# Ledger of designs, part 9: VHH binders against Adducin-related protein C1289.14

Target 1, 324 residues: Adducin-related protein C1289.14, of Schizosaccharomyces pombe (q7lky2)
Amino acid sequence: MLSKKFTPLSLKNAAKCINNSLRSTYAITGVNLTRGLATNSKVDPKTYAPKPEFSSIAVREMLRKSCLHEFTDEEVATRIELAAAYRLFGLEHWNENILNHLTAKVEEPDGTASFLINPYGLRYGEITASSLIKVDEDGNIKHPGVTGDVFGINRAGYVIHSAIHRARPDVKSIMHNHYPYAAGVSCVKHGFLELAQTSHQSGPVTYHDYHGIVVDKGEQKSLAEDIANKDILILRNHGIITAAESVGAAYYLMYQFLAATEIQTHASANALGDMNNLFIPNNKLVEKTFDVTREKHFSGAKYGIKELSAYMRLLDDLDSSYRT
Short names: E, the ipSAE of ESMFold2; O, the ipSAE of OpenDDE; V2, 0.75 times the mean of E and O plus 0.25 times the DockQ between their complexes.

## First folded at step 3 (VHH; framework vhh_7ocj_1)

Design q3 (from o7 with Y31W D33A S56E; at its last look DockQ between E and O 0.72; V2 from the best seeds 0.00; counts 0 for: pae E 14.9 > 2)
Fold by OpenDDE, look of step 3:
Structure q3 (fold): chain B 324 residues (1-324), chain A 125 residues (1-125)
Amino acid sequence: as target 1 above (324 residues)
Amino acid sequence: QVQLVESGGGLVQAGGSLRLSCAASGFTFSWYAMGWYRQAPGKQRELVAAIYTGGETRYGDFVKGRFTISRGNAKNTVYLQMNSLSVEDTAVYYCAAGSEALFEYLRKTGDFDYWGQGTQVTVSS
């Protein structure tokens, strides 16, 4: 049982590694690169990718482009915020490889709703505002962004988001992942426990039964019924969904909930498998905490605005390319 | 105001079925474990079934697979499907709500946060 100590890599050390690699290109001029036999190898080791269209060169070329001038100011703002959320998920390793999805609603000039979603194949750390794909409620691409023609979307994943967006016009953004602590909570029958103050800030949760990887029309209906008016949906044996009125709100809700699931995991471990060893807060106290932190604008702004803004500043310090 | 309103009770013949419903209001339904209790004349109140927020269920020993508890969060309602009813199942059935984490403790003490007024179930021979 090798307890891989996930040492929280302090964000501080990531900045130091970037600076040192630039210095040492001392031009050691002289070494006569012996004309190694041009092995007619069709493969260039410097640029090779399993598919050329997914190569570093190809993807970087696409991501240098901006299509933001094609959209309204409101859509541009939404694209930037959603791109930031993707980058933050990547930074925190909340995403499962290239899987999972974050979506945001865009109101079109004609009053119809469109949705932004990631190209299926980009790392979250590569996502830019222009790379996001615009789709209709059925997942048809309305605008491919700068990479969508190559990568497309994960339609199977979008079906879940689409079902919830249809059911919840009040929701602007939906975020989904399989974060191990949260997925762990989804695999136990008692579900989520509000054990600590952090847990009390996320709000009420609801549950959806596991039906496999493919979501049919019947399951879409059941998803809509199960989420009801709640902002957190636990997909049993699968993962977590946050649904909120803004990208920032959905992001911060995800942050709070994931932190809460980590606390639950640690507390459960320390309880040695006995619920009687846990201090369990009264539900009235939980409700009171929730009311104070959410309804009373505890932060001095709408939920998630200050929190997302703070971490957008972090992203700006690290790599501001998400904005283009 | 907190309310638990039971419905679906009545007279049924032995071997018959009933479906009880409990509509909840005035509190955050999704944060509470829900339960059905029953009390027959001259007997103590006993657990029939309980359902946690995550969907885990518990049943009284006498249920023996005849009853099924379920919850609908969208409607803030808990249900009890009762099949193969017997005369011994005649009782007033009560809906209860309590903290999930404390539910086992509450089950022992009977000190639930909220109770319904009860619905009469009568099974005739």
Scores: ipSAE 0.373, ipTM 0.740, lowest interface PAE 1.7, mean pLDDT 88
Fold by ESMFold2, look of step 3:
Structure q3 (fold): chain B 324 residues (1-324), chain A 125 residues (1-125)
Amino acid sequence: as target 1 above (324 residues)
Amino acid sequence: QVQLVESGGGLVQAGGSLRLSCAASGFTFSWYAMGWYRQAPGKQRELVAAIYTGGETRYGDFVKGRFTISRGNAKNTVYLQMNSLSVEDTAVYYCAAGSEALFEYLRKTGDFDYWGQGTQVTVSS
């Protein structure tokens, strides 16, 4: 820096601009007009949003609140785990902006099932345990969470999840992804190949044909039939779904399967598009590897438990607010 | 224990049709490509049809559009619809399971992971 270019007057002007900016921010933040048709308001660049209720200030205020005291210990645990999964999907960029959804089942005190899902309008990186919306099987809101005055659910996006949850009482969590490697595998006739050790841990996959963006009741039935009793459904020309008995299992299965599809993409390229150039493992070895890695004592805990826990510690180091 | 159980074979008049089924048990059906092979007296086993886990199909040259392979993953079953049968189609038909990525290798070597016991198809003049 050349000090002889900075005069005392120039520095005073810079300080004045900074102070005026702080005062402007404070004044606008202190007066937030909800209904502006009959009043004139000045736009503050620091706080402006296309709709005031969607602003950073309004949304952050809602997300500071907790409603966890209203729920059972089981539901609180499930909310924290699912919120963590949303945050991890966001960090990996496995989501498409605010679209797509992860769900988890909770048992109500009366023995019936309810389902947790993200508010439609929040980024995955904004999700907290208290922001999750609880719905019944049909998507009717049972508890709106802390953002429910502003954001509801995407009913069209919930349909795939509800179809599978209805058919699979054993499934606690369903996760959906359009990530390019998996979407790419969904577009090829051969589908998923059991190539590397990482691939062998994913288990059997199933397939569902693409019928367009709208999922009617007939397609809901075929979705349930196509996934059958398996944990991975490839939606041809679309993406993939994991379905598992816990949030951790569904998350870690997604982690492993997405890595496996990336391996397949690279292996296919290294083979110059010729499947005869691939070393293909014996299927009996693949099945043995899968069985071993899914046994309770292989990792010292059920599948996905240690793995989700480790990445929850990563989230805690970065931003533990998902626990709110 | 792994089993592949064929059914639907028998005697049929030339020009007729027959549908073979193969029920699979004791292994994860979704991991395996499925195939039908046949062996006539004095001949080597030959590929009739194969179907990948994703549903893509392959056929032996002699099939010439007369046969159709399909699979019901929910029922762990593979099917072979055979139409326009001729005396040359008389053989024992075997169900087989193996890796779809190895299809060309397995077709040439016959080293499928699992085989059925076979079902006789006899086409009368």
Scores: ipSAE 0.000, ipTM 0.314, lowest interface PAE 14.9, mean pLDDT 82
ESMFold2 (binder alone), look of step 3: mean pLDDT 83; pTM 0.854

## First folded at step 4 (VHH; framework vhh_7ocj_1)

Design r1 (from q3 with E100R; at its last look DockQ between E and O 0.01; V2 from the best seeds 0.00; counts 0 for: pae O 15.7 > 2, placed apart)
Fold by ESMFold2, look of step 4:
Structure r1 (fold): chain B 324 residues (1-324), chain A 125 residues (1-125)
Amino acid sequence: as target 1 above (324 residues)
Amino acid sequence: QVQLVESGGGLVQAGGSLRLSCAASGFTFSWYAMGWYRQAPGKQRELVAAIYTGGETRYGDFVKGRFTISRGNAKNTVYLQMNSLSVEDTAVYYCAAGSRALFEYLRKTGDFDYWGQGTQVTVSS
């Protein structure tokens, strides 16, 4: 099984490879070894992993598989779109390690709702349509995907998504991150400011106060109340959530809003900390810009559709494996 | 056409309560921070309370927990529940709409998008 994956390296590359592998290994030698018994259990620097099932070889084997034939056409499309969104988050560096999550709703043939989410243990850049795990509202696994038997889901991370999906039947996709500019805006009392034309395209935002890292049932209810009928929720001292009718729309809102928070950060710095140095447009101008961007005929499609499609072509040029 | 119409003012004895309402029409209510200002004779308007699009609230220091602002988005209405009223609360109360920043920091009354005509609150001893 391993023989196909090994390649010879030059002396300089071999030394680098071995040194990098050794820097990541735990102190394995001399621990739990039986006395007087000769063993051939050596650490192989090229293949070592803390657990064999987490190894690059084992994970790549799982990710080459497809389970898409098991799903409806609608679910397959949703899986491909959500996998693309994960890859795009990775390319934009909107991911944090292997933490945080994107979800998308799928309607089952019997009319019930299920939800797709990443396996806890994969980087966003590793996500494929088949690797996505399908869960019910409560986070119970309905289909593990090709890696879910090994990684499962992060239940604590799913709680925020389930609270909103439960309260908002119109929402298909929820996206969350702690992007530094947006997290920074979440830490200031005045919150998000619709300063520039880019910022006006995000729409009205809502806020949810920080209650610590654990989200209990009472906070789940207040999350749902706080987002109300809006598409952007700022989590004070934490990050942001976008919630929208499609994966493309949720991604579009994330893209626009993160750009807007960067603009606000620079504008606020240029204002030297004095809000009177900012030109604050009146809300009629902001609303007019927003309305134009949301009208169907402006782009010929609902917002986010063309944008996601364009960036899926970028992904296809780079690495189309998310479609598996 | 845009309208902010205050109601619920009147005469009340000290220690009593009033509930002010501000009915909004002609604009997209959910885009606006909403608030109440008051103006006593010979004084400038001062912030009583604001409520932002996300439901966060601000109060003038003189409120001291006696007033509560809320918004009914389905009815496009902002409310001010005023309890434990004193003679010092006698003023004309105005409804205002604008960006969040105006209520937080700029505070220049000419910069607000919309104002109501005001409703008189008179507190007697």
Scores: ipSAE 0.012, ipTM 0.502, lowest interface PAE 8.4, mean pLDDT 82
Fold by OpenDDE, look of step 4:
Structure r1 (fold): chain B 324 residues (1-324), chain A 125 residues (1-125)
Amino acid sequence: as target 1 above (324 residues)
Amino acid sequence: QVQLVESGGGLVQAGGSLRLSCAASGFTFSWYAMGWYRQAPGKQRELVAAIYTGGETRYGDFVKGRFTISRGNAKNTVYLQMNSLSVEDTAVYYCAAGSRALFEYLRKTGDFDYWGQGTQVTVSS
């Protein structure tokens, strides 16, 4: 029954909180919109580049720098030789624009192998010893050089080099190009012809079938198999590769082979489309010439050493900046 | 003709000193790294010291600060000051010249371009 009368506590005293309307005079501080003169960064015709980081000014600034003090003497030498090879390719127009690659193996102090490759974006004529990028066998950058942070590497291009370097520990340098005469040879079924004394000095060639642009690591095995123990690989419908025990050897081998492909082109043209118009030396003569010129150290030095040295002297006379 | 002519070898008592000299001719001396090697009877040839064109030096592990290699470009001569000699230092000492400015390469390979005939160093107990 217990009716407990909960008494209505009285709502009284709603005190008059006074409306002091503090008219905060919002002083409209006139934000002087200093129109930041959008310095209409007017295109400077003298310095303009499609991408500022690739401008003449930016690239020259990078290329003035040297990082050679960071490396062993052996690596420094390799960098200088490889840079020279790039410059020579440029002078002879053996390269296709900024494409193609020359690589050189560097033995690290810990016994591991690294590889030097060009920044993807420099002209061959711009390449310096310090501009070369050091990568591991997988193409990861170990040292960017003075330009690698900006340009990076062409990983697709490195796939071919990586495959051959892994398969051929005896190879220290690989050079690749699409020189038109050589590429022409790569496009015919009979391939390279041993037509002249120059041709015989190059040695035996191997072939790799065309599978399109090499972007897949799966093709690495077939590349390795096809090159085998040879120094010249003709990539059908593509270009050529030289692989050798030194930068100088790879360079001179490229020189000899390209010259041979030019001879083949000229001879073929003069033959008027009939192979019967060609004098083709027999295999004994080819082997004899190769043996005398390559196997018996005809030059009096290791293959390519005199030849690279001679043209390094030329580069020194022209532009020694490749040494930086 | 390239010539490397060693001198200063001979007989010395243990604890004594010798100074070897190598006079070079027939090549541009300033462009070459110079080195001293030694070969004891029945042992392999080993690096004693090398000096590069820039003046950098390397020594064999057995040297332990006892020997100093130096070069006099004006005289086309390389020197090896040997102090605190021991019977174990008895060997034929050879002068070598390498065209490569690559000190580490020459040190590792011993691939010098030119060699002297050697000078006998005998240390008597």
Scores: ipSAE 0.000, ipTM 0.212, lowest interface PAE 15.7, mean pLDDT 87
ESMFold2 (binder alone), look of step 4: mean pLDDT 83; pTM 0.854

Design r2 (from q3 with E100Y; at its last look DockQ between E and O 0.01; V2 from the best seeds 0.00; counts 0 for: pae O 12.9 > 2, placed apart)
Fold by ESMFold2, look of step 4:
Structure r2 (fold): chain B 324 residues (1-324), chain A 125 residues (1-125)
Amino acid sequence: as target 1 above (324 residues)
Amino acid sequence: QVQLVESGGGLVQAGGSLRLSCAASGFTFSWYAMGWYRQAPGKQRELVAAIYTGGETRYGDFVKGRFTISRGNAKNTVYLQMNSLSVEDTAVYYCAAGSYALFEYLRKTGDFDYWGQGTQVTVSS
């Protein structure tokens, strides 16, 4: 009488028996394989980053900190100014991803020079005065800032800056970018033309034949020789560098020069590519305009100070966190 | 006072070489493109060579690789190395300073900012 088909309950009992046996085996070995597998990180879509230390939460917590109390008044001022310059480059879209760099020299209490540069891994818009990394001439970290244990410096990117800082003790700040109008001028044989009053205020330029993203010792030497005693170096087929006595000066010189390259681009297009259609000023006028612009106290302050100050107020209106 | 002073001219036999120098003072040398022009008796001045602030060079068609222009910005001096000279190279050679665009389009001599007094080069057969 009595016939039975497989019931769902019998199948459940068999699965339970197998599962209990596997768990017992793991316990006997003394190795917590279940805990090891359970402790492998599960990806959380809200917080995932390729490395946990690069996450928004981790980075934001570092950037909330300040280390400014550790530095002299002069270094704090320089850090705030350079952080502002980074933020302004970001607003102007003069940055290229996270690859380019701005530097500023600080004098240590013992008379030696150190240099500030952005952490490699932060956007220009994330830079704060405390996030700047302090390095020696060779790029060895002297103070990592609030993020430097996670983000070091791009040593290859620093090489161009160090070559110039070594050659030019008078230079406090060096700024570099590949802004399209300036990069475009770097690609033409006749180079930069002193066409308009804006152009005349930038001053004389020099040129260097750029050999690519790897800068060896020979190119470092020729780079230093090519900039000579000038404020602007055009890297052929690449971009430009400004070098100046202060952060404000280097920033405003970049502003003026980039505007000048844009003017040249538009003037050349309006001239239909024919140099005969351009009114090109006599070099005597150009030199006089430059000299007047750079005269001590022409604007009521040293070159670049009023300009940087005005744009720092813009940053304060938008997001004053660069001052941290 | 702006001065461009040429030197290095003189008499040379055909096939020989001369090196001309032009020392500049009274202006910011690195702001200027520099060049050499020449003028033979009864002829108009013609471009021999130009070198721009960035180091790019341009030569008159008659040079045909025989001459080389260079500049020493630290010394405020521009040079013209002339090799394989022929009697047709006999002329007064003038140093000039001015805008690159002025040299490129062969503007009148009055379009350049500054000129030297010239140095005579005479090539004998």
Scores: ipSAE 0.000, ipTM 0.386, lowest interface PAE 11.9, mean pLDDT 80
Fold by OpenDDE, look of step 4:
Structure r2 (fold): chain B 324 residues (1-324), chain A 125 residues (1-125)
Amino acid sequence: as target 1 above (324 residues)
Amino acid sequence: QVQLVESGGGLVQAGGSLRLSCAASGFTFSWYAMGWYRQAPGKQRELVAAIYTGGETRYGDFVKGRFTISRGNAKNTVYLQMNSLSVEDTAVYYCAAGSYALFEYLRKTGDFDYWGQGTQVTVSS
C-alpha cells in the first residue's frame, strides 16, 4: 500500500544576469590574402603526363637506380633472368599492354619463399632487375624495388600465380599472357591440337574453365587442381599459363606453345573448316617426339637455358638496361 | 670452359675422415648450386650432398650427419667434409654444378649441369 509521496524539490531560480558586454572590437586585421600567384604551372608539352608520377621523367629517374646490392647473388640472378623474360615478351608482343604477369620464386636465406613480379604500370620494355617487386605468398610487398612504391602490383593477377606456386613447389617461374593465337585456342572446345613437331615439344596441356576475371582467392583451389602436374594451363576464354622449373624453361615453353598455337591457327585456316583436311599425328608419334625433344634433353642443356641465354645476348645488344 | 676439379680423395681407414675439395672455373660460381655425387662399383650414382647458392643443404639418406658440404665463394670451391667413414663409402666422388636458374629443377631431380672427373675414395676395414 505505502504511498510514499517523494516531494518535488524546487530547484531555485538563480538568474544571475551577468551582462558584461565586452564588445571586444576584433580588429579584422585585413589579412592581405596575398593571392599567392597561382604560378599558372603551364603544362609543359615536353614533359606532360596524365599523372606526374608516371611521367617519362619520373619513371626514368626511378629506373636509373639499382637496388641489386641489397640482394643475394641468387636473387640478383633471378631478377636479371625474369627481367630479360619481360623484355623478350615485350619484343615479341606477347603481352597485353601493361597487363599479364611473369613471376619467379626466390628462396630466402631463412628458407621461406618469396616471389618476384612486375610493377603494375611499367611497359615490359621498361622492366629492370631492380624494378621487380618482391612479394610474399599472399602478395604483400616485401621489397618494392625501385618503382614498386609508385606502381604497386596487380593483386588480381597475382592470385593466379600464387595459387599455382603454392600448389607446385617444383615450379620456379610462371608466365601468363593473352597472346591472340593462344587465346583463340582457349576459346574452342577441341582445345590445343598436336598438329606439328613444334606442338609436340610443348608437352601435355590442361584446362581451366572460365569463371570471369580472377579476383577471388576462392578460385585458387580449382586452379591448383586443374594444373595438376602439367606445365601448360589453358585458361578457357582467357589465355595461357606456363609453369616450369626455371625462368628459362618457362620462357621457352611459352615460346614453343605460342608457336604451336600459331601453327594450329594457320593449319585450321588452310583446312577450310574441315578437320578431315588436317594431318593429325597419332599419339604414339606425339609421345615419341616429346620424349626425344624434352625427356632426353635434345638441346644438350636444361630446357630453356640455351634459349633464354641466346636471347639475353640479343637484349644485351639492343638494351642491356634490364640488368640494372 | 667450365671446369670442376676434385681433390682430397684417397685411402683412409674405417672411422677416419677426408675432406674433398672441388675447384670450379669457367662460370659465375656464386650463382650455381654445387653438389657431390658418388658411384661405387656396380652401383648407381647417388647424391651425397648439395649446397645451393643461398646456403641451403641437402644430403643423401646414407649420410646421417657424417658429412658436411660447404662452399667458399671467394675461392670458387665447394667442400665435402666426410667423417666416420665406412667401407660402404668407398666410391668415386664427383663434383657437380647447377645454375641457380635451375634451382627448383635441381632440387627436384638432382640433375646438375656440369660434372667433374671424379676422385677416388677408398675406405679400408
Scores: ipSAE 0.000, ipTM 0.200, lowest interface PAE 12.9, mean pLDDT 87
ESMFold2 (binder alone), look of step 4: mean pLDDT 83; pTM 0.852

